VHH binders against S-protein homolog 13 (SPH13). Designs and how they scored, part 11

Target 1, 133 residues: S-protein homolog 13 (SPH13), of Arabidopsis thaliana (Mouse-ear cress) (q5xv33)
Amino acid sequence: GRLELKNEISGVASVRKAKLAVRCWSNEDDLGWNMLKPKQSRIWKFTTMNMWPFQKTEFRCQFRSGFGTTNEDVVTVFSVKDGFRKQCGVGGDECFWVAKRDGFYLRRIVKDGGGDSRKKYVDVLKSKWVWKW
Key: E = the ipSAE of ESMFold2; O = the ipSAE of OpenDDE; V2 = 0.75 times the mean of E and O plus 0.25 times the DockQ between their complexes.

## First folded at step 7 (VHH; framework vhh_nb_b201)

Design f3 (from f1 with S53T G55D V98I; at its last look DockQ between E and O 0.72; V2 from the best seeds 0.00; counts 0 for: pae E 6.3 > 2)
Fold by ESMFold2, look of step 7:
Structure f3 (fold): chain B 133 residues (1-133), chain A 122 residues (1-122)
Amino acid sequence: as target 1 above (133 residues)
Amino acid sequence: QVQLQESGGGLVQAGGSLRLSCAASGFTFDDYAMGWYRQAPGKEREFVATISTGDYTYYADSVKGRFTISRDNAKNTVYLQMNSLKPEDTAVYYCAAIDYDFETGTYTFDYWGQGTQVTVSS
């Protein structure tokens, strides 16, 4: 499997406001806080397990942007469960997420957008940035 | 360089309505959450309402259902519509520009206005 998180936050006067802090983990593997600069991606590749009792591979993340956090404090960004994998688009083994100025999006690749060699995507809003008090 | 300028305060009878405006200049308005705070004589400044950059709103319990915060990014202005006013709403109302510091995970109050007096009689 493959998980990509990309920071596409733009339209801001300060580079500080365009940065994105991300903390992700899977089971007992905590990857810690990482900073994504504007236009930067982080990519994680891993072996997915989908056999009992190994049907619990999932990645969960926390996000901090210059505009707030996601509505859910902890967001599942990858899971081997069939319902989740189908949401990530074609194949379901790779998930691509994008942070924008207005919120956090799932980038889904569509099959028939522009022929076999030029894929198109649709960005589906997961959460606007929120300020929690 | 930076200015937050409140307007729309005044004297109003209980049960009445008032609309506050706060015009911003000298900073990138769209990058900030905006808030309204108030202070009565002899009391600490207290939270009234906030609106995020993504238009998520949050209200103090004492004003929920009566007050509405909104923003117009094209005019660099935040508003507070105050309905069903009570004498306890009497205070100086301040506009604030609020930044999220993702390094600390906390909010900071970068800019404050000078305040506008709201007086509710009854």
Scores: ipSAE 0.145, ipTM 0.509, lowest interface PAE 4.7, mean pLDDT 83
Fold by OpenDDE, look of step 7:
Structure f3 (fold): chain B 133 residues (1-133), chain A 122 residues (1-122)
Amino acid sequence: as target 1 above (133 residues)
Amino acid sequence: QVQLQESGGGLVQAGGSLRLSCAASGFTFDDYAMGWYRQAPGKEREFVATISTGDYTYYADSVKGRFTISRDNAKNTVYLQMNSLKPEDTAVYYCAAIDYDFETGTYTFDYWGQGTQVTVSS
């Protein structure tokens, strides 16, 4: 499996607020906290060898920014045999996660009829940055 | 210089409504969550409502359903619409700019207003 995350938080006065803190788990394995600076990307690769036949690899992450946290404490991604990216569309569209100032998005890569050179991004808001006590 | 100026307070009868405003200046308003707190005489300051930069709102149980927090980034202003006011809502209401520490998951109150008095009579 593969999970890609990009920090696109921008337009902030403080560089600190533009950072994205990420803590992920692979099943029960705590992968610790990671920091993504603005414009940085992170890719997590996880083994799907344990997927047999009803077993699944659960890859879940908690996200924090200077603007708050995701609405859900954990964003959960279920791995499939052909990889996470292909789960985002009925036609096997690729996707990855994007953090912006106004929220956390799933970005779909849609190929235009003109071939691989004409890629369009469709961002779907998955969570606003929330403020919880 | 940083300034948070509350307004809209006053005397109102029980069941009435008030709308508080907090005008911010001297800092990047859009980068901050904003909140309202209140302090009654002889009591500790208590949380009323917060609004994140993404307009997510959270309320104290005591005001939920009656109060509404909102913000206008273009005006650098946060509002508190208070409906169905009760005598127990009587307090000085403070506006705060709240910073979130993503490393610890905690928050700090970077700036406070001077407060506006709200008095609800029976």
Scores: ipSAE 0.479, ipTM 0.740, lowest interface PAE 1.1, mean pLDDT 86
ESMFold2 (binder alone), look of step 7: mean pLDDT 87; pTM 0.867
ESMFold2, look of step 8: ipSAE 0.047; ipTM 0.398
ESMFold2 (binder alone), look of step 8: mean pLDDT 87; pTM 0.866
OpenDDE, look of step 8: ipSAE 0.380; ipTM 0.689

Design f4 (from f1 with G55D T104Y Y111S; at its last look DockQ between E and O 0.52; V2 from the best seeds 0.00; counts 0 for: pae E 7.0 > 2, grease 26.4 > 24.2)
Fold by ESMFold2, look of step 7:
Structure f4 (fold): chain B 133 residues (1-133), chain A 122 residues (1-122)
Amino acid sequence: as target 1 above (133 residues)
Amino acid sequence: QVQLQESGGGLVQAGGSLRLSCAASGFTFDDYAMGWYRQAPGKEREFVATISSGDYTYYADSVKGRFTISRDNAKNTVYLQMNSLKPEDTAVYYCAAVDYDFEYGTYTFDSWGQGTQVTVSS
C-alpha cells in the first residue's frame, strides 16, 4: 500500500505560516514531530498483509498548522479495514491526504487509469483547522 | 512593531452587556487566529474564545451561548460581544494573536496589550 501526506497550504503572507507539523506512527514506528514545507510530501510504502496475523496495519497522525489542528487530535490516515479503504477511492490500497489553508482533505482517486492514463481525483474536506483552547 | 490595544471594558450590572474591541497593527492580521483571554487578580489566565483566520470560532464552556467573537479584517479588529454578564466574568480581558512555534512544537500567544477591565456587579 501507499500513504501520501502533502502540504498544499498557500495564499498566506509568510512561508512560516504555510508550514505543517506532522507526527505519524504505525504500530511499530513513531518518528516524532516533523515539518513539511509548502509543497512537500511524505510518502510511506508498505505491504498491507505484512502485519497479519499479529496486528492490523494502521497509520495515525497528528497535525499542527499555523491555522490550528484537526478537529480530532489523532487522525487515522490509513487502515486495512474495508470501510476505510473505500474512502481512499479506487482499489483502496493508496491513500492521499492534502493540507490546505482552510483544512485537511482526503484526495480520493475516482478514476484509476491503466498504465500511463490520466488519474482524476476529488478533494473531500475531513476537517477545517480548529483552535482547541 | 506588533501592537494589540483592547478597549470597551467598564462597569455593568449582572445581566448586562459589553462589547470589547482589539485593534491590531504591525502584522498581517488576516493570516492569524485571534483570541480573548481573561484574568482576575490573583487567579490564573483563562481562555475565553478564539476565531481562526477562516472565521471558525471556539468558546470556553463557561461563556458559550453568552459571548460571541468576531473579526473585521478591513479594520484589523477583533471583537467580543458579551451578553448576560455574571459577576464571575469580572476580569481583565486580553487580546492575543495565536501562532504555532515550529521550533518548540507549541502554540504561542504573540503579543498582547494591557487589557481592558470588565467589572460585573451583583
Scores: ipSAE 0.039, ipTM 0.420, lowest interface PAE 7.0, mean pLDDT 79
Fold by OpenDDE, look of step 7:
Structure f4 (fold): chain B 133 residues (1-133), chain A 122 residues (1-122)
Amino acid sequence: as target 1 above (133 residues)
Amino acid sequence: QVQLQESGGGLVQAGGSLRLSCAASGFTFDDYAMGWYRQAPGKEREFVATISSGDYTYYADSVKGRFTISRDNAKNTVYLQMNSLKPEDTAVYYCAAVDYDFEYGTYTFDSWGQGTQVTVSS
């Protein structure tokens, strides 16, 4: 499987607030903390674990920015056969995660009716930046 | 220089309402979460409400359902609408800018104002 993440936090006076910290788990494996600077993208590639009988990989992440943290861990479960991208949309739409000032989004890449060359992005808010205390 | 100026406090009877305002200056207002906390005489300062840059709101259990925090970025102002006030709401109310340390997952409330007195009589 693979997970794509893009930091699109912009328009911020403080560079610190525009950074995105991410910690992910592949099943029980802690992948540690990573930092994404503004406009940076990162791809996580993970190998399928022996998840018999389910044959699924659970990928979950915690995100932090200068604006707060995700309300809950962003969890994506996908089958070994289909991979991550095919699990995020109807009909096998591709998707990746995007961090913005106002929250964390799942971005779907949809084809416009005008041809295969026209891509449209649909952003779905998955979590506002929240405070936990 | 960062400045916060609270206003709108006063004396009200139990069950009454007040609307507090906090005018902020000296920093990029829309980049920061804002909040309110209060301190009664002889008591510790306690959290009341916060609103993120993205308008996510969080309230203390003691005020949930009665208080509403909001903000106007164009005016660099955060508000606290207080309804159904109780005598136990009597305190000095302070406005704060919230700084979140994403490295440690902690937050800090900073107040630079003098506060505004809210007194609720029985």
Scores: ipSAE 0.462, ipTM 0.736, lowest interface PAE 1.0, mean pLDDT 85
ESMFold2 (binder alone), look of step 7: mean pLDDT 79; pTM 0.793

Design f5 (from f1 with G55D E103W Y111S; at its last look DockQ between E and O 0.63; V2 from the best seeds 0.00; counts 0 for: pae E 8.9 > 2, grease 27.6 > 24.2, SAP .757 > .668)
Fold by OpenDDE, look of step 7:
Structure f5 (fold): chain B 133 residues (1-133), chain A 122 residues (1-122)
Amino acid sequence: as target 1 above (133 residues)
Amino acid sequence: QVQLQESGGGLVQAGGSLRLSCAASGFTFDDYAMGWYRQAPGKEREFVATISSGDYTYYADSVKGRFTISRDNAKNTVYLQMNSLKPEDTAVYYCAAVDYDFWTGTYTFDSWGQGTQVTVSS
């Protein structure tokens, strides 16, 4: 499995606020916390465990920023077999995760009618940054 | 220097409405979540509502459906619209800026104002 993540948090006075922390689990294995600096992109590779009879590898991640946490305790990330991005749309659209000031997004890469060189990004808000207390 | 100034409190009858304001200065307002707390005499300070930098709102169960928190980043102000007020809402209301530590998941509430008194009569 693979998780592709980009930190696009910008326009923040405090560098600390612009950082993105990510913690993922592969099955019962805690993969620990990782930090993405502003503008940083990272790819996490996960070991596919024998999940017979379902070959669907599900990874769970928690995201934190200076603006809060994702609304859900854990964000589910589905692995694409032999792929590096999540298939999230009709026709095999590829998606990766993007953190912004106002929330956590799933970014879809949509091919424009002009060929593979014209990529359009469609960001779908998946979670506002929240505090629960 | 960080400052928070609450206003808009007063005396109202049960079922009435008030709108509180909190003017903030001394920090980058739009980078922080803001919140409201209240403290009644002889009671501990309790959470009322919060609004994130991204305008996510969260309310205490006791005020949910009656209170609305909002913010105006251009004015560095957070508001609390209080409708259907009850005598048990009587308290001093405080504004807070929330500083979140992303690594530990902890947060700190800072209130630098004197608070504003809200009194709801029966």
Scores: ipSAE 0.133, ipTM 0.544, lowest interface PAE 2.6, mean pLDDT 81
Fold by ESMFold2, look of step 7:
Structure f5 (fold): chain B 133 residues (1-133), chain A 122 residues (1-122)
Amino acid sequence: as target 1 above (133 residues)
Amino acid sequence: QVQLQESGGGLVQAGGSLRLSCAASGFTFDDYAMGWYRQAPGKEREFVATISSGDYTYYADSVKGRFTISRDNAKNTVYLQMNSLKPEDTAVYYCAAVDYDFWTGTYTFDSWGQGTQVTVSS
């Protein structure tokens, strides 16, 4: 499977405001807090299994931006559960998330109906940035 | 130079309404979350409401449904409409610009206003 998190925050006066701090973990690894610069992506590739006794695959993240945090403190950005996978697109094995100035989006690949060499996508808002303190 | 100036406070009877304003200057207002906070005598400052740069609002449970935060980016101003006021809302109300410090990994308040007194009588 494949998980991509991209920082597309733009339209700001200060480069500092366009940075995105992320902390993500899976069953196997916690990478701590990391910084994504504008237009930078973090990509995880992994084997997905959804049957006992095989190890479950789920990625969770915390986000901090110059504009706030997500509504939920911890966001599931990938899961092998059927309901989650359908949100990411056909097959549900690849999920693509995008941070923008106004919030955090799931980028869903629109099915390529032929004749177009570029895949197209739609960005679905999942959380606006919030300040809770 | 960052400046925040609150206004609109005063004395009001319980059940009444007030509208607070906070004029901001010296920073790119559109890029900041703005918030209202309050401090009663002998208490620590407490969160009331915030509005993100994208106009998403968040409220303390004690004021939800009664208070409305809004912003006018053309005027660099944030507002707090306070309805159904109660004596426990009595406090000095402060406006603040909120930010995240990427170097320390903590949330900081870039600046505070001077405050405006709200007094709600029974």
Scores: ipSAE 0.011, ipTM 0.393, lowest interface PAE 8.9, mean pLDDT 80
ESMFold2 (binder alone), look of step 7: mean pLDDT 79; pTM 0.780

Design f6 (from e1 with G55D D106T; at its last look DockQ between E and O 0.39; V2 from the best seeds 0.00; counts 0 for: pae E 4.2 > 2, grease 25.5 > 24.2)
Fold by ESMFold2, look of step 7:
Structure f6 (fold): chain B 133 residues (1-133), chain A 122 residues (1-122)
Amino acid sequence: as target 1 above (133 residues)
Amino acid sequence: QVQLQESGGGLVQAGGSLRLSCAASGFTFDDYAMGWYRQAPGKEREFVATISSGDYTYYADSVKGRFTISRDNAKNTVYLQMNSLKPEDTAVYYCAAVDYDFETGTYYFDYWGQGTQVTVSS
């Protein structure tokens, strides 16, 4: 599986406003707080296991931006559970999330109907930023 | 060119009300928390109220329940409704554009207005 978080915050007058901090963890790893500069991504690749007696794969994150946090303190950004995997788009094994000026989005890759090798996507708002400090 | 312009100050009797306005231009208003601060003669400038870009409000203890901060992002304006005014509220009131750096925990006062006088007589 694959999880990507990207900072696409742009059109802001201050470098302080363009910052994104993420803290993500899975059942085995807590990666701590990491800063993403504008246009930077963090990508995690992992083996998904959803077979008895193996553990289920789930990634959860906290976000801080110059505009605040997500409405929910902790956001599930990847899960092997049936209801979740379809939300990330075709195949359900790759999830792509983007932070924008106005909020946090799930970027769903959709089929390309024109034969062009460039991917098409639809951004679905997950949460507007909420100022909590 | 950045401008913050306060208005609505004046002389008022104790127990009265005033509404201050602060009109902003020359910067992205929606990116900032906006705040009101005041300074009485011979005193340090002190915090009164702040409203975040997401409309979360914070007040100094001395004004809670009497003052209300609000903002209208479409008009690039922040307001301070001041009720039940007391002589100790007499001060020059300043608006400020405030940014918070969550990485360092520091508030930055990027822009200040010129101030508007509020005088509360007994």
Scores: ipSAE 0.153, ipTM 0.515, lowest interface PAE 4.2, mean pLDDT 83
Fold by OpenDDE, look of step 7:
Structure f6 (fold): chain B 133 residues (1-133), chain A 122 residues (1-122)
Amino acid sequence: as target 1 above (133 residues)
Amino acid sequence: QVQLQESGGGLVQAGGSLRLSCAASGFTFDDYAMGWYRQAPGKEREFVATISSGDYTYYADSVKGRFTISRDNAKNTVYLQMNSLKPEDTAVYYCAAVDYDFETGTYYFDYWGQGTQVTVSS
């Protein structure tokens, strides 16, 4: 299984503004805080021990940036054992997370008529960066 | 040199409207969340509204539904449309550029305006 987060925050005057902090949980397992510099990616790999057949594993994350936090404290991604795919829609598309300057996105990987070699990306805004008071 | 300049304040009757503006210069405007705060005489400064770089808005409960915060990054300006004003809205209104330290979870108010007086009469 593979979960990926990419920091695409760019065009900022300060490097601090472009940093992304992420804390994730796999079930009840706290994976701790991770810092992503601009253009960096974080990948979580699943082990077979953590996934049962026909069951989804919930991957819960909190995100913080210089622009704020996600609207919801937790972003949840579901992965299935079969293929260890990150489910992001009813159609079962594979997605990964992308942080941008204007918000937090789920990037959907869409296969076009050319097969697996031709991939298109559709970014769906999941949360604008918000401030909690 | 950093500058935040508020304008648009004044005297209005209860039920009236005002539109405040805050013109920013000297820093990268679109990198900051912008906020409005107010301070009445003898009271502490209180949060009114904020707008993130991504135009997400958040309001104090006391002004929700009556006030609208917006921004124009091209003009480096943040606005506060105040409708249905009440006497309890009387205060000096301040504009602030707000930053966030994600490592400590602390909000910083890097820059403040000088404030503009809003007076709502009964």
Scores: ipSAE 0.282, ipTM 0.651, lowest interface PAE 1.8, mean pLDDT 85
ESMFold2 (binder alone), look of step 7: mean pLDDT 84; pTM 0.831

## First folded at step 8 (VHH; framework vhh_nb_b201)

Design g1 (from f3 with S52N; at its last look DockQ between E and O 0.33; V2 from the best seeds 0.00; counts 0 for: pae E 7.8 > 2)
Fold by ESMFold2, look of step 8:
Structure g1 (fold): chain B 133 residues (1-133), chain A 122 residues (1-122)
Amino acid sequence: as target 1 above (133 residues)
Amino acid sequence: QVQLQESGGGLVQAGGSLRLSCAASGFTFDDYAMGWYRQAPGKEREFVATINTGDYTYYADSVKGRFTISRDNAKNTVYLQMNSLKPEDTAVYYCAAIDYDFETGTYTFDYWGQGTQVTVSS
């Protein structure tokens, strides 16, 4: 499987406001807080495990932007559960998330080109950035 | 030079309405979340309402259903419509341009206005 988080925050006067802080963890590892610069991605590749007795693959993240956080404090960005994988689009083993100036989006894969790397995408809003304090 | 200037405060009877305005200049208004905060004498400044760059709003429980925040990016202005006012709403109201400083884990209130007095009499 493959998980990509990309910072596409743009159209801001200050580079500080375009930075995205993320903290992600899997079932086995906490990766801590990291900063994504504009147009930077963080990519994880992993073996998808969904059979007993192995632990199931799931990635969860927290996000902080110059415009707020996601409405849910913790967002599941990848899971082997069939309902979740269908949300990521064709194939279900690759999930692509994009932070934009107005919110956090799932970049849904809507066409899986056999034997080539070009895929078609649709961006689906997961959460607007919110200030809850 | 950055300025946030509140207006629209005054004296009003309980149950009445006021509309506050906050005119902004000297920064890219469209890029900021904007908020209203208030401070009564002898109390800490408290959160009232915010509106982010995508017009999503959030309210303190004490004002939810009575107050409405809005913004007009063409006029670089944020508003607070205050309905059904109560004496407990008496305070100086401040607008703020706000950010989250992920390095310190705190809110950064990049800019504050000077405040406008709202007095609600019983």
Scores: ipSAE 0.013, ipTM 0.331, lowest interface PAE 7.8, mean pLDDT 80
Fold by OpenDDE, look of step 8:
Structure g1 (fold): chain B 133 residues (1-133), chain A 122 residues (1-122)
Amino acid sequence: as target 1 above (133 residues)
Amino acid sequence: QVQLQESGGGLVQAGGSLRLSCAASGFTFDDYAMGWYRQAPGKEREFVATINTGDYTYYADSVKGRFTISRDNAKNTVYLQMNSLKPEDTAVYYCAAIDYDFETGTYTFDYWGQGTQVTVSS
């Protein structure tokens, strides 16, 4: 499986506030803590459980920024196979994660059957940034 | 020189209101979460409220709905509006600058004020 993440936190003077820390792990792998700078995108590859017919891996992640952390202690990411983006379940669309100033989003890549070369996105808020004290 | 200076404390009757201020200097205020803590006589210091660098607020259950924390980065000041005060709110209130460690998820209290006394009479 793989995790795709983009840091789109912007509109802040301090680079520190716009940084995104991420740690993902499964039963098989721990990817450790990683930092994404503003506007940075990254893909992590990890071991996929190949169990027919589902062939999915449950990968849990923690996301932290200068604005807080996701409201869930762990965000679960499901991946079917290595090299494939997470399927959104809507017309075969693919998804990846996006961090913004106001929260953490799942971005769906909408397939346009109309021949438009530009990729269209639909962002769904998954978590506002919160502070757990 | 780093300084956190609390003000606005005093004596108030139960049901009354106070507004605390904490003026910060000597460090990059905008990079820190700010928080209020209090310590009553014979008790441990306890969390009251915090506001992070994104203006997200969090409150102790005992003060939810009564207290409001806010910040003005232009003035390097954090505030605590305290309404519907109770005798159990009597304590020395401290302002803190809080740094967040991304990797460990822990918080460090880099700077503390000297505190301001709040007394609520029954």
Scores: ipSAE 0.027, ipTM 0.423, lowest interface PAE 4.1, mean pLDDT 82
ESMFold2 (binder alone), look of step 8: mean pLDDT 87; pTM 0.865

Design g2 (from f3 with T53L; at its last look DockQ between E and O 0.61; V2 from the best seeds 0.00; counts 0 for: pae E 4.5 > 2, grease 24.8 > 24.2)
Fold by OpenDDE, look of step 8:
Structure g2 (fold): chain B 133 residues (1-133), chain A 122 residues (1-122)
Amino acid sequence: as target 1 above (133 residues)
Amino acid sequence: QVQLQESGGGLVQAGGSLRLSCAASGFTFDDYAMGWYRQAPGKEREFVATISLGDYTYYADSVKGRFTISRDNAKNTVYLQMNSLKPEDTAVYYCAAIDYDFETGTYTFDYWGQGTQVTVSS
């Protein structure tokens, strides 16, 4: 499997607040806690035990930042081992995760219909930051 | 120097309203969650409300539906709108700047105000 995440948290004076702590795990792998600096991208490679005939693995991820944590509903990431980015299942688009100030987004990479090989992004909010009181 | 200055407290009749303000200075306000706590005579300090960097709000059960916490980052001020006040709300109200440690998932109270007295009469 493959998981790609970009930290786009911004708008804070303290760099610490813009950092992103990430832990993702599946039934087969625990990737442990990792830190992403602002503007940093990270790709995780993981084992997919059920690659034949389906090359899909479900990962759960927990996130922490200066803006809070993920709620009880941990972000779920579906990924395949082959390919650069996971397929979104929408017209063959590719997707990766993006962390922002207000939460986590699934970013779709869509091709420009003009054929000029331009890539456009469509961000869909998947989870807001919450406080764990 | 760091300063949290509460204001807006006073005497009010039951059912009345007050709006507390906490003016912050000396630190990066935008990087902190802000909270209100209160201490009644003979009781321990208790949580009232908090607002995160992203304006997420959390309230004590005793004040839900009556109190509203908000913040104005441009003014470095956090507010507590208190409606439908009860005698049980009588206390010294404190403003706090709260730092979230994302590495441990814990909260630290870096700064406290001196408090403002709120008295609700029957």
Scores: ipSAE 0.318, ipTM 0.652, lowest interface PAE 1.5, mean pLDDT 85
Fold by ESMFold2, look of step 8:
Structure g2 (fold): chain B 133 residues (1-133), chain A 122 residues (1-122)
Amino acid sequence: as target 1 above (133 residues)
Amino acid sequence: QVQLQESGGGLVQAGGSLRLSCAASGFTFDDYAMGWYRQAPGKEREFVATISLGDYTYYADSVKGRFTISRDNAKNTVYLQMNSLKPEDTAVYYCAAIDYDFETGTYTFDYWGQGTQVTVSS
């Protein structure tokens, strides 16, 4: 399996506003806060297991941008559960998330019938950036 | 040169309505949450309403259901629609541009307007 989080925030007046702070954890391990610069990605590659009594792989994250946070305080960005895998696109073993100036998106790889080496994608808005006071 | 310029204030009877506007220039309006604050004579400045870039709105309890904040990014303008006005709403109303410091998880007030007077008569 593969999980990618990419910062595509652009078109901002301040370098600070173009950065993305991310805090992710898997099951019991907290990876702490990381800062992604524009165009930077954080990538995890792993073997997925979904057999009793093996534990299921799941990643959860918090996001902070110069424009706010996501609607949900904690976002599940990868899970081996069948319903979640289908949301990530064809095959369901790779999930790709993208932060943009106006919100946080799931990037689904779609086949357009061509099957070429440059995959096409569609970005699905999952949350606008919000302030929580 | 950064400016936040409020307008639309004036004298109105209790129960009446006003719409305040705050026009922004000299900075990237789309990068900021916007807010309205007010200050009555002899009192501290108090929160009225804010609107995020994602169009989420937040209101002080004293104005909920009567006031509506909105923004138009094409015009670099934030609005406050004020209905069912009371004499207690009499104040100078200030517009603010609010920035989120994501490293600390806090916000700061980067810019303030000069204010517009709202007076509600009995």
Scores: ipSAE 0.114, ipTM 0.457, lowest interface PAE 4.5, mean pLDDT 82
ESMFold2 (binder alone), look of step 8: mean pLDDT 85; pTM 0.849

